# Ledger of designs, part 47: VH-VL binders against UPF0111 protein PH0637

Target 1, 226 residues: UPF0111 protein PH0637, of Pyrococcus horikoshii (o58371)
Amino acid sequence: MIKMQVWKKLFAKSPFKPLIRHAEVVVQTVETLEKALDSWARGDYENMKEYAKKVDDLEDIADKIKSELRDSITSKLLMPVQRTDILEYLHMQDKIADAAEDTAKWLLIKRNLDSIPNDIKDIILKMGKESIKAAKLVYEAIKQLDNVLESGFAEKEIKKEYKIIKQIEEVESKIDGLDSKLMEIVFTSELDWKDGLYILNIARTLSNISDKAKDTAERIRVLMNK
Below, E stands for the ipSAE of ESMFold2; O stands for the ipSAE of OpenDDE; V2 stands for 0.75 times the mean of E and O plus 0.25 times the DockQ between their complexes.

## First folded at step 17 (VH-VL; framework fv_amivantamab_arm2)

Design n1 (from j8 with light chain S28R; at its last look DockQ between E and O 0.81; V2 from the best seeds 0.79)
Fold by ESMFold2, look of step 17:
Structure n1 (fold): chain C 226 residues (1-226), chain A 122 residues (1-122), chain B 107 residues (1-107)
Amino acid sequence: as target 1 above (226 residues)
Amino acid sequence: QVQLVQSGAEVKKPGASVKVSCETSGYTFTDYGISWVRQAPGHGLEWMGWISAYNKRTNYAQKLQGRVTMTTDTSTSTAYMELRSLRSDDTAVYYCARTSYLPGDWVRFDYWGQGTLVTVSS
Amino acid sequence: DIQMTQSPSSVSASVGDRVTITCRASQRISDYLAWFQHKPGKAPKLLIYKASTLESGVPSRFSGSGSGTDFTLTISSLQPEDFATYYCQQYNYYPYTFGQGTRLEIK
């Protein structure tokens, strides 16, 4: 508590504001991926490719913000929050963008989706929608952590934070269920094995988005308990 | 109000080709696809293939591959189906149908043309 | 290609009767199945999509059920205007094949 008061007097800003800045780019990355997925499912390879390129660019921006934050945290004279906790959070939050870029890379591999049945396309899109929801909830969670600090750890604000964290866990659980359903369809269908691998790898990268969102939410618990 | 209006009946000799038009109105042409379905006398419905008005990609039934071409003209909101090397068993009523290709609403044939009788006489 | 097999090939029924028509796919298609009504001189009319979802403007006496490979169209109380041939169609895999049809003849 005393550390946070000194921080505010010396720096006039929350130690969590830079993490919020990074999270904004992560949300943009995943929202752009949703546009790529929509184009992909419709068979619009050229528009999907444009969005996939934007996902790569946004992931690069997220990486640069991470590097900038890593440098500034190391060089600061006074830091009221443990450096390792901030860096572990940042690492996990950045992996959300990495997973989104991985998905985009897989989408680019196949130009013609006629061999992919419609039930598989629908499950992939639903996984994408839930993954974006998870990333947006991470953004809300880090913003709410700032509110918890600003309120002096008011019980009302802490309860809002835990509610957001629970929503992230519920979304991750839903994506795990969709992934299991998809795996069953792929292995019980007459899908060509290359198409099966293609679909399962897309699903793996989408699941990784929500996995990293859940991991990031756990790091928020650590940051909040200081 | 969505409408699909097809070209009139045609009579052709074996070996000739036929091109059926499907003029659309009442919706954004490039948001949908057009499927072609035919029914020979005494037979059921047969899906021939479709074309996306959005990106012009096609998928044709294998039985017709090499003999069928589906095209669109965005400026007139019209789809075309051309069937070449006609045989007497190509005698049928040919329908166009608006085809949704949105996720969760795949291949819903919600609006149909009135049908075009093509007779291949010998 | 996925074969869609309808039963029966034809049925005669009276106004007010409950009629069921079945459709079997040669492999699993989840619930990506549509039902069409086709009357002489008319274009086919979509009744049901996604196995059980009623198309707008279709009377509620029509219903569909099933998933996987076995599907049913039910008309709960047959009306004179229901004389037609009925087709199922799968739309999970290309090509989007139709069943062979079931003729419903009103007695």
Scores: ipSAE 0.690, ipTM 0.869, lowest interface PAE 1.0, mean pLDDT 88
Fold by OpenDDE, look of step 17:
Structure n1 (fold): chain C 226 residues (1-226), chain A 122 residues (1-122), chain B 107 residues (1-107)
Amino acid sequence: as target 1 above (226 residues)
Amino acid sequence: QVQLVQSGAEVKKPGASVKVSCETSGYTFTDYGISWVRQAPGHGLEWMGWISAYNKRTNYAQKLQGRVTMTTDTSTSTAYMELRSLRSDDTAVYYCARTSYLPGDWVRFDYWGQGTLVTVSS
Amino acid sequence: DIQMTQSPSSVSASVGDRVTITCRASQRISDYLAWFQHKPGKAPKLLIYKASTLESGVPSRFSGSGSGTDFTLTISSLQPEDFATYYCQQYNYYPYTFGQGTRLEIK
């Protein structure tokens, strides 16, 4: 009950403040995943496992925040944006953390990576780094959206928001390129099917992080046009 | 400066074991691994395997599986390579080499020991 | 295992000559290739890593190129100290494997 009251106060001031908090946790989730990936690539399974667990815990926190937000956003609240729009945005933002969790789950499946070539490991690590950029940009985007609202939709602030959105799209495009390259390498290599499947699923879940980031950016675009 | 100093030459009989040491200095031992490479007379270089000085993870060449053991002593910054059940074809100069294994800076044998001659003869 | 094949096995050259050694991998190894110089009684010396990156302290007359399966080591102007055996090494797949070596001799 106390938590709900806090959220109501935040919404009274700005409907985006709680979303920013959620975005912070999402960024932490993806950053922790990067640490897991680094350990993964080094063959340090124990540390990787620990980081993977932390990713899971952070995702749980994100889910709790999301649930609390859903419960606190009622039709009785006078907000400059519609409830449905906020919830749709929150849903997309939360999926970023979900994708990170999915990636962490796959990392746990294989203990020994000696059969995985170094070029593949490097591509995965690059994808991880770019994923963090995507999550951080989403965080910046939602903060900037708050500025747009506070400014009364000033043109200058809107332009800043669109720049961030473009950056998110660029990062997503870069990850797509890496994913394509990885697929080519996997299918032209002598990796066994198990290893291939393992790597491709890691890549798929990693790519999904940036995809959801892009989707989140799209929701921001929609909000600005209303 | 980075230095790798290996133990002296060994003469062994077939079936015996040999343990070569590689003492390192001039860098943080646990930040790198150690690879072992050998060269038989009239032959090229052959990678034997490597060990991480951080977590002691190893990877050995299949040809040597079961006969080779690589270890590290962090307190002395020394790596060891033991080869068992020696054969005449194990006669070679054995080298240790510092090995990078960090993401983005993968395997680079940038510093080498002076080599250890191991002769296996009846 | 990845087989590394060097060409030629031996080459005779004179001081000042341009020398080119090739290395072919049995399968794609991206750019995870190193070149070593080895002189009798001495430890091997790293010249090039990541196919084209010159190791610190190595003269600029050495250069590496290539990606995938075909790689080249070039010495632009051979010096007296360059006469040695050269090896390529892949480090993309375990086990790491070397080429058979190229002996560079004085003509």
Scores: ipSAE 0.879, ipTM 0.943, lowest interface PAE 0.5, mean pLDDT 93
ESMFold2 (binder alone), look of step 17: mean pLDDT 91; pTM 0.918

Design n2 (from n1 with heavy chain T30D; at its last look DockQ between E and O 0.78; V2 from the best seeds 0.75)
Fold by ESMFold2, look of step 17:
Structure n2 (fold): chain C 226 residues (1-226), chain A 122 residues (1-122), chain B 107 residues (1-107)
Amino acid sequence: as target 1 above (226 residues)
Amino acid sequence: QVQLVQSGAEVKKPGASVKVSCETSGYTFDDYGISWVRQAPGHGLEWMGWISAYNKRTNYAQKLQGRVTMTTDTSTSTAYMELRSLRSDDTAVYYCARTSYLPGDWVRFDYWGQGTLVTVSS
Amino acid sequence: DIQMTQSPSSVSASVGDRVTITCRASQRISDYLAWFQHKPGKAPKLLIYKASTLESGVPSRFSGSGSGTDFTLTISSLQPEDFATYYCQQYNYYPYTFGQGTRLEIK
């Protein structure tokens, strides 16, 4: 595992390198959630449960790394970037893993999905895949921000960064459309009220993954400024 | 090549049971389910239910609850449908069909067995 | 249970004709509808799934359309091998019910 001294050494290399290491765990978390969602969609409760437990474990690791990074930060190590901007980015990036864990918890609630129609299952799966894509783009965005810094804020590297941020925003907009479609189907369907509540809460947590990815992208804009 | 091969025709008396087999090949048995569909003479297709080869979960048509049991044997990649307390209106051709539930390929009956005629005669 | 109602129950047509068969669901099923062709002595054959997606190996003269509750199978130029009974099936809700069938006969 990475210890406190390792974190301080990474901060000395770049204010963004420790954030990249945290993002790696966040990506593992959302990739594991993808496997849980695939198992859920197939009606495979036991494999879904195993992946959901792994999501919980990975979120715990991400939270631990966040705490270690908070304890390792000094203002001198983070020049030219403000300490508070690093902490705000870290907070938002960690909330992506939190939202993934929330989704996993909701998947566990219902063992038998026979009462849920296939069109709803498909929309949930698509929302999940888009939200996970957004989280993976955040990882690419923080890596590219380190390239921007290393290049001395070269225009070419800044353009690459804004391209990634645009992709995150496009994915978030797409999932907003899927969420609206799902809401309409749930409210016009003859679903039992407990099934409706279950589905809408899964959708809310999936939307929250992409919302936090978008929020993190906005923090990247802050980090690019002097 | 995906293939479903069913057991041969059966003649049964009312009150008896029948067990139809569906031996599969050419695909990963545990990644799919098997649905059973029947057609009585002069009638349309009727979905009877299905079983997941993966976790053995079943869903049976309500009119057949209590009379039907669907099972699988992973070692032989074979699905079975047993119908008990047979009546004359159970005379039909019984089909097995592969049922997809993989992501992106929901519940389409893409490959079918050749059918098994079950005749229930008094 | 969702009732699937096909129209017409039978149709007489000539080779080369354009034939349209409709299917109505008792509830909204989005586009989770399949069409099957069934000939005497043979297993049913999947033609179309997801309302409009042609199964691999099915001739392009077959097409499907619709969503929600109303669906259509069209054969653009009828061939001799197309005389059969056609079934729609919904697969959005358990149980995965079939329509009563439409028999397509030689005129």
Scores: ipSAE 0.593, ipTM 0.834, lowest interface PAE 1.6, mean pLDDT 89
Fold by OpenDDE, look of step 17:
Structure n2 (fold): chain C 226 residues (1-226), chain A 122 residues (1-122), chain B 107 residues (1-107)
Amino acid sequence: as target 1 above (226 residues)
Amino acid sequence: QVQLVQSGAEVKKPGASVKVSCETSGYTFDDYGISWVRQAPGHGLEWMGWISAYNKRTNYAQKLQGRVTMTTDTSTSTAYMELRSLRSDDTAVYYCARTSYLPGDWVRFDYWGQGTLVTVSS
Amino acid sequence: DIQMTQSPSSVSASVGDRVTITCRASQRISDYLAWFQHKPGKAPKLLIYKASTLESGVPSRFSGSGSGTDFTLTISSLQPEDFATYYCQQYNYYPYTFGQGTRLEIK
């Protein structure tokens, strides 16, 4: 109940403040995943496992925040944006953390990576780094959206927002390119089917981080056009 | 400066074991691994395996599986390579090499020991 | 295992000559290739890693190129101290494997 009151106060000031908080946790989730990936690539399974657990914990926190926000956003609240729009945005933003969690889960299923070539590991690591960029940009985007609102939709602020959105799209495109390259390498390599499947699923879930980031950006675009 | 100093030459009988040491200095031992490479007379370089000084993880060449053991002693910054059940074809100069194994800076044998001659003869 | 094949096995050259050594991998190894110089009685010396990155302290007359399966080591102007055996090594897959070596002799 106390938490609910806090959220209501935040919404009274700005409907995006709570979303920014959620975005912070999402960024932490993806950053922690990067640490897991680094340990993963080094063959440090124990540290990787620890980071993977932290990713899971952070995702749980994100989910809790999301749940609280859903409960706190009512039709009785005087908000400059529609409840449905906020919830849709929140849903997409939360999926970024979900994708990170999915990635972490896959990292756990294989202990020995000696059969995985270094070029593949490097691509995965690059994908991880870009994923962090995507999440951070989403964080910046939602903050900037708050500025847009506070400025009364000033043209200058809107332009800044669109610049961030474009950056998110660029990052997603880069990850997509890495994914394509990885697929090519996997299918031309001597990897067995298990290793191939393992790597491709890691790549798939990593790519999903940036995909959801892009989706989140799209939701922001929609909000600005209303 | 980075230095790797290996133990002296060994003469062994077939079936015996040899343990070569590689004492390192001039860098943080745990940040790197140690690879072992040998060269038989008239032959090229052969990778034997490596060990991470950080977590002591090893990977050995299949040819040597069961006969080779690589270890590290962090307290002395020394790596060891033991080869068992020696054969005449194990006669070679054995080298240890510092091995980088970090994401984005993978395997680089940038510093080497002076080599240890191991002779296996009846 | 990945087989590394060097060409030529031996080469005779004179000081000042441009020398090129090739290395071919049995399968794609991206750019995870290193070049070593080895002189008798001495430890091998790393020259190039990641196919084209010059190791610190190595003269600029050494250069590496290639990606995938075909790689090249080039000495632009051979010096007296360059006469040695050269090895390529892949480190993309376990086990790491070396080429058979190229002996560079004085003509």
Scores: ipSAE 0.879, ipTM 0.944, lowest interface PAE 0.5, mean pLDDT 93
ESMFold2 (binder alone), look of step 17: mean pLDDT 91; pTM 0.917

Design n3 (from j8 with light chain S28Y; at its last look DockQ between E and O 0.82; V2 from the best seeds 0.79)
Fold by ESMFold2, look of step 17:
Structure n3 (fold): chain C 226 residues (1-226), chain A 122 residues (1-122), chain B 107 residues (1-107)
Amino acid sequence: as target 1 above (226 residues)
Amino acid sequence: QVQLVQSGAEVKKPGASVKVSCETSGYTFTDYGISWVRQAPGHGLEWMGWISAYNKRTNYAQKLQGRVTMTTDTSTSTAYMELRSLRSDDTAVYYCARTSYLPGDWVRFDYWGQGTLVTVSS
Amino acid sequence: DIQMTQSPSSVSASVGDRVTITCRASQYISDYLAWFQHKPGKAPKLLIYKASTLESGVPSRFSGSGSGTDFTLTISSLQPEDFATYYCQQYNYYPYTFGQGTRLEIK
């Protein structure tokens, strides 16, 4: 009964609110990457470079928040959730921002895109848009997990959570299809091998955004099923 | 409505240069590019290159590299094409065309100028 | 440079006929292909872009198909105003090359 008072005090503050704060910065990071990609495709290197620098700055902020939360979680958090589950979630959510920074680094490498055909530019932009959608859905998913907890695990709130998780999986599947199409084009085209590697590495970093979003959604799914 | 109005016909000697203007109206000039296309007598259409009105980036057909310069003047919404070191086989009708260069809507030549005849003869 | 080859070089047809013109790219261009109509003394006119999308104001008797390297322009039930030269153009790779043209003449 005395142990229940400790648990009630911990429940008074949601253990997920710090993860929501981190997710807000992750969303800002990927939204800024979208602007960098748009500038890149239009051949506007100077605007692209400005947005790429902001992506790097936001990733640094996300990494700092991760470090602060890691320290806070180990000193403050007692059940109802295990610290290792929170830390594993935080690690994966932070990797979304890391992947966005990786994409930005690759965009900076090539100043002139005239050798890149228009069909490839269009596929890369579509992959970017879908990857950013996946990251935004992760933000919605962690917010909804907080709602599930606050409702006492109400059935309606749990169903909303599973719907968000399904949407993340659908986006990841769509990106897999786009990546397959891009691979076919690159390997059957007359594209210079360095341009091919450049494009495929951009695609890989964009796919990593959605892969980490899907991994994060799997950790939420586990938390929901006790 | 969108209009592209070109400068008048020109007669030039071999070795000279010509500069054709393309004055645009009815749209936001800096949202598009301008392509230049020519047709010599008895021949088909030949893409010469284009220029972005937004950031002035150009791409020229390889066979014209070093002889062609494309520019824009945003204050008058006008594009220019200069062809240097003229030869008799440069005799052609020269067209400007509005060019979309945005992802998903690449290089759609939806509006054209009336054409400018350039005759190169000795 | 991507070579665009049109066939036939010319075709004679009567009003009401159905005509098919082909265009082949020397390399894969996805569906980044446009068709133009050109009449003497006039500027070229865009008919179709993205291989199959009809430009606004173009009659529905014009249609385009194809992807990759092989493309067609079809004109159903020819009208007197359709006698012209037709060009394809690829716009996937610089330079944005045109085909050599197909002259459509009255029989």
Scores: ipSAE 0.696, ipTM 0.875, lowest interface PAE 1.0, mean pLDDT 88
Fold by OpenDDE, look of step 17:
Structure n3 (fold): chain C 226 residues (1-226), chain A 122 residues (1-122), chain B 107 residues (1-107)
Amino acid sequence: as target 1 above (226 residues)
Amino acid sequence: QVQLVQSGAEVKKPGASVKVSCETSGYTFTDYGISWVRQAPGHGLEWMGWISAYNKRTNYAQKLQGRVTMTTDTSTSTAYMELRSLRSDDTAVYYCARTSYLPGDWVRFDYWGQGTLVTVSS
Amino acid sequence: DIQMTQSPSSVSASVGDRVTITCRASQYISDYLAWFQHKPGKAPKLLIYKASTLESGVPSRFSGSGSGTDFTLTISSLQPEDFATYYCQQYNYYPYTFGQGTRLEIK
């Protein structure tokens, strides 16, 4: 109940403040995943496992925040944006953390990576790094959206927002390119089907991080056009 | 400066075991691994395997599986390579090499020991 | 295992000559290739890693190129101290494997 009151106060000031808080946790989730990936690549399964657990815990926190926000956003609140729009945005933003969690789960299923070539590992690591960029940009985007609102939709602020959105799209495109390259390498390599499947699923879930980031950016675009 | 100093030459009979040491200095031992490479007379370089000084994880060449054991002693910054059931074709100069193993900066044998001659003869 | 094939097996050259050694991998290894110089009675010396990155302290007359399966080591102007055996090594897959070596002899 106390938490609910806090959220209501935040919404009274700005409907985006609580979303920014959620975005912070999402960024932490993806950053922790990067640490897991680094340990993963080094063959440090124990540390990787620990980071993977932390990713799971952070995702749980994100989910709790999301749940609280949903409960706190009512039609009785005087907000400059529609409830449905905020919830849709929140849903997309939360999926970024979900994708990170999915990636972490896959990292846990294989202990020995000696059969995985270094070029593949490097591509995965690059994908991880870019995923962090995507999440951070989403964080910046939602903060900037708050600025847009506070400025009364000043043109200068809107331009800044669109610049961030474009950056998110560029990062997603880069990850998409890495994913394509990885697929080519996997299918031309001497990897057995199990290792191939393992790597492709890691790549798939990693790519989904940036995909959801892009989706989140799209939701921001929608909000600015209303 | 980075240095790797290996133990002296060994003469062994077939069926015996040999343990070569590689004492390291000039860097943080646990930040790297140690690879072992050998060269038989008239032949090229052959990678035998490596060990991480961080977590002691190893990977051995299949040809040597079951006969080779690599270990590290962090307290002395020394790596060891034991080869068992020696054969005449194990006669070679054995080298240890510092091995980088970091994401984005993978395997680099940048510093080497002076080599240890192991002769297997009846 | 990845087979590394060097060409030529031996080469005779004179001081000042440009020398080129090639290495071919049996399968795609990206740019995870190193070049070593080995002199009798001495430890091997790393020259190039990641196919084209010059190791610190190595003279600039050495250069590496290539990616995928075909790689090249070039000595732009051969010096007296460069006469040795050269090996390529892949480190993309376990086990790490070396080429058979290229002996560079004085003409």
Scores: ipSAE 0.865, ipTM 0.938, lowest interface PAE 0.5, mean pLDDT 93
ESMFold2 (binder alone), look of step 17: mean pLDDT 90; pTM 0.912

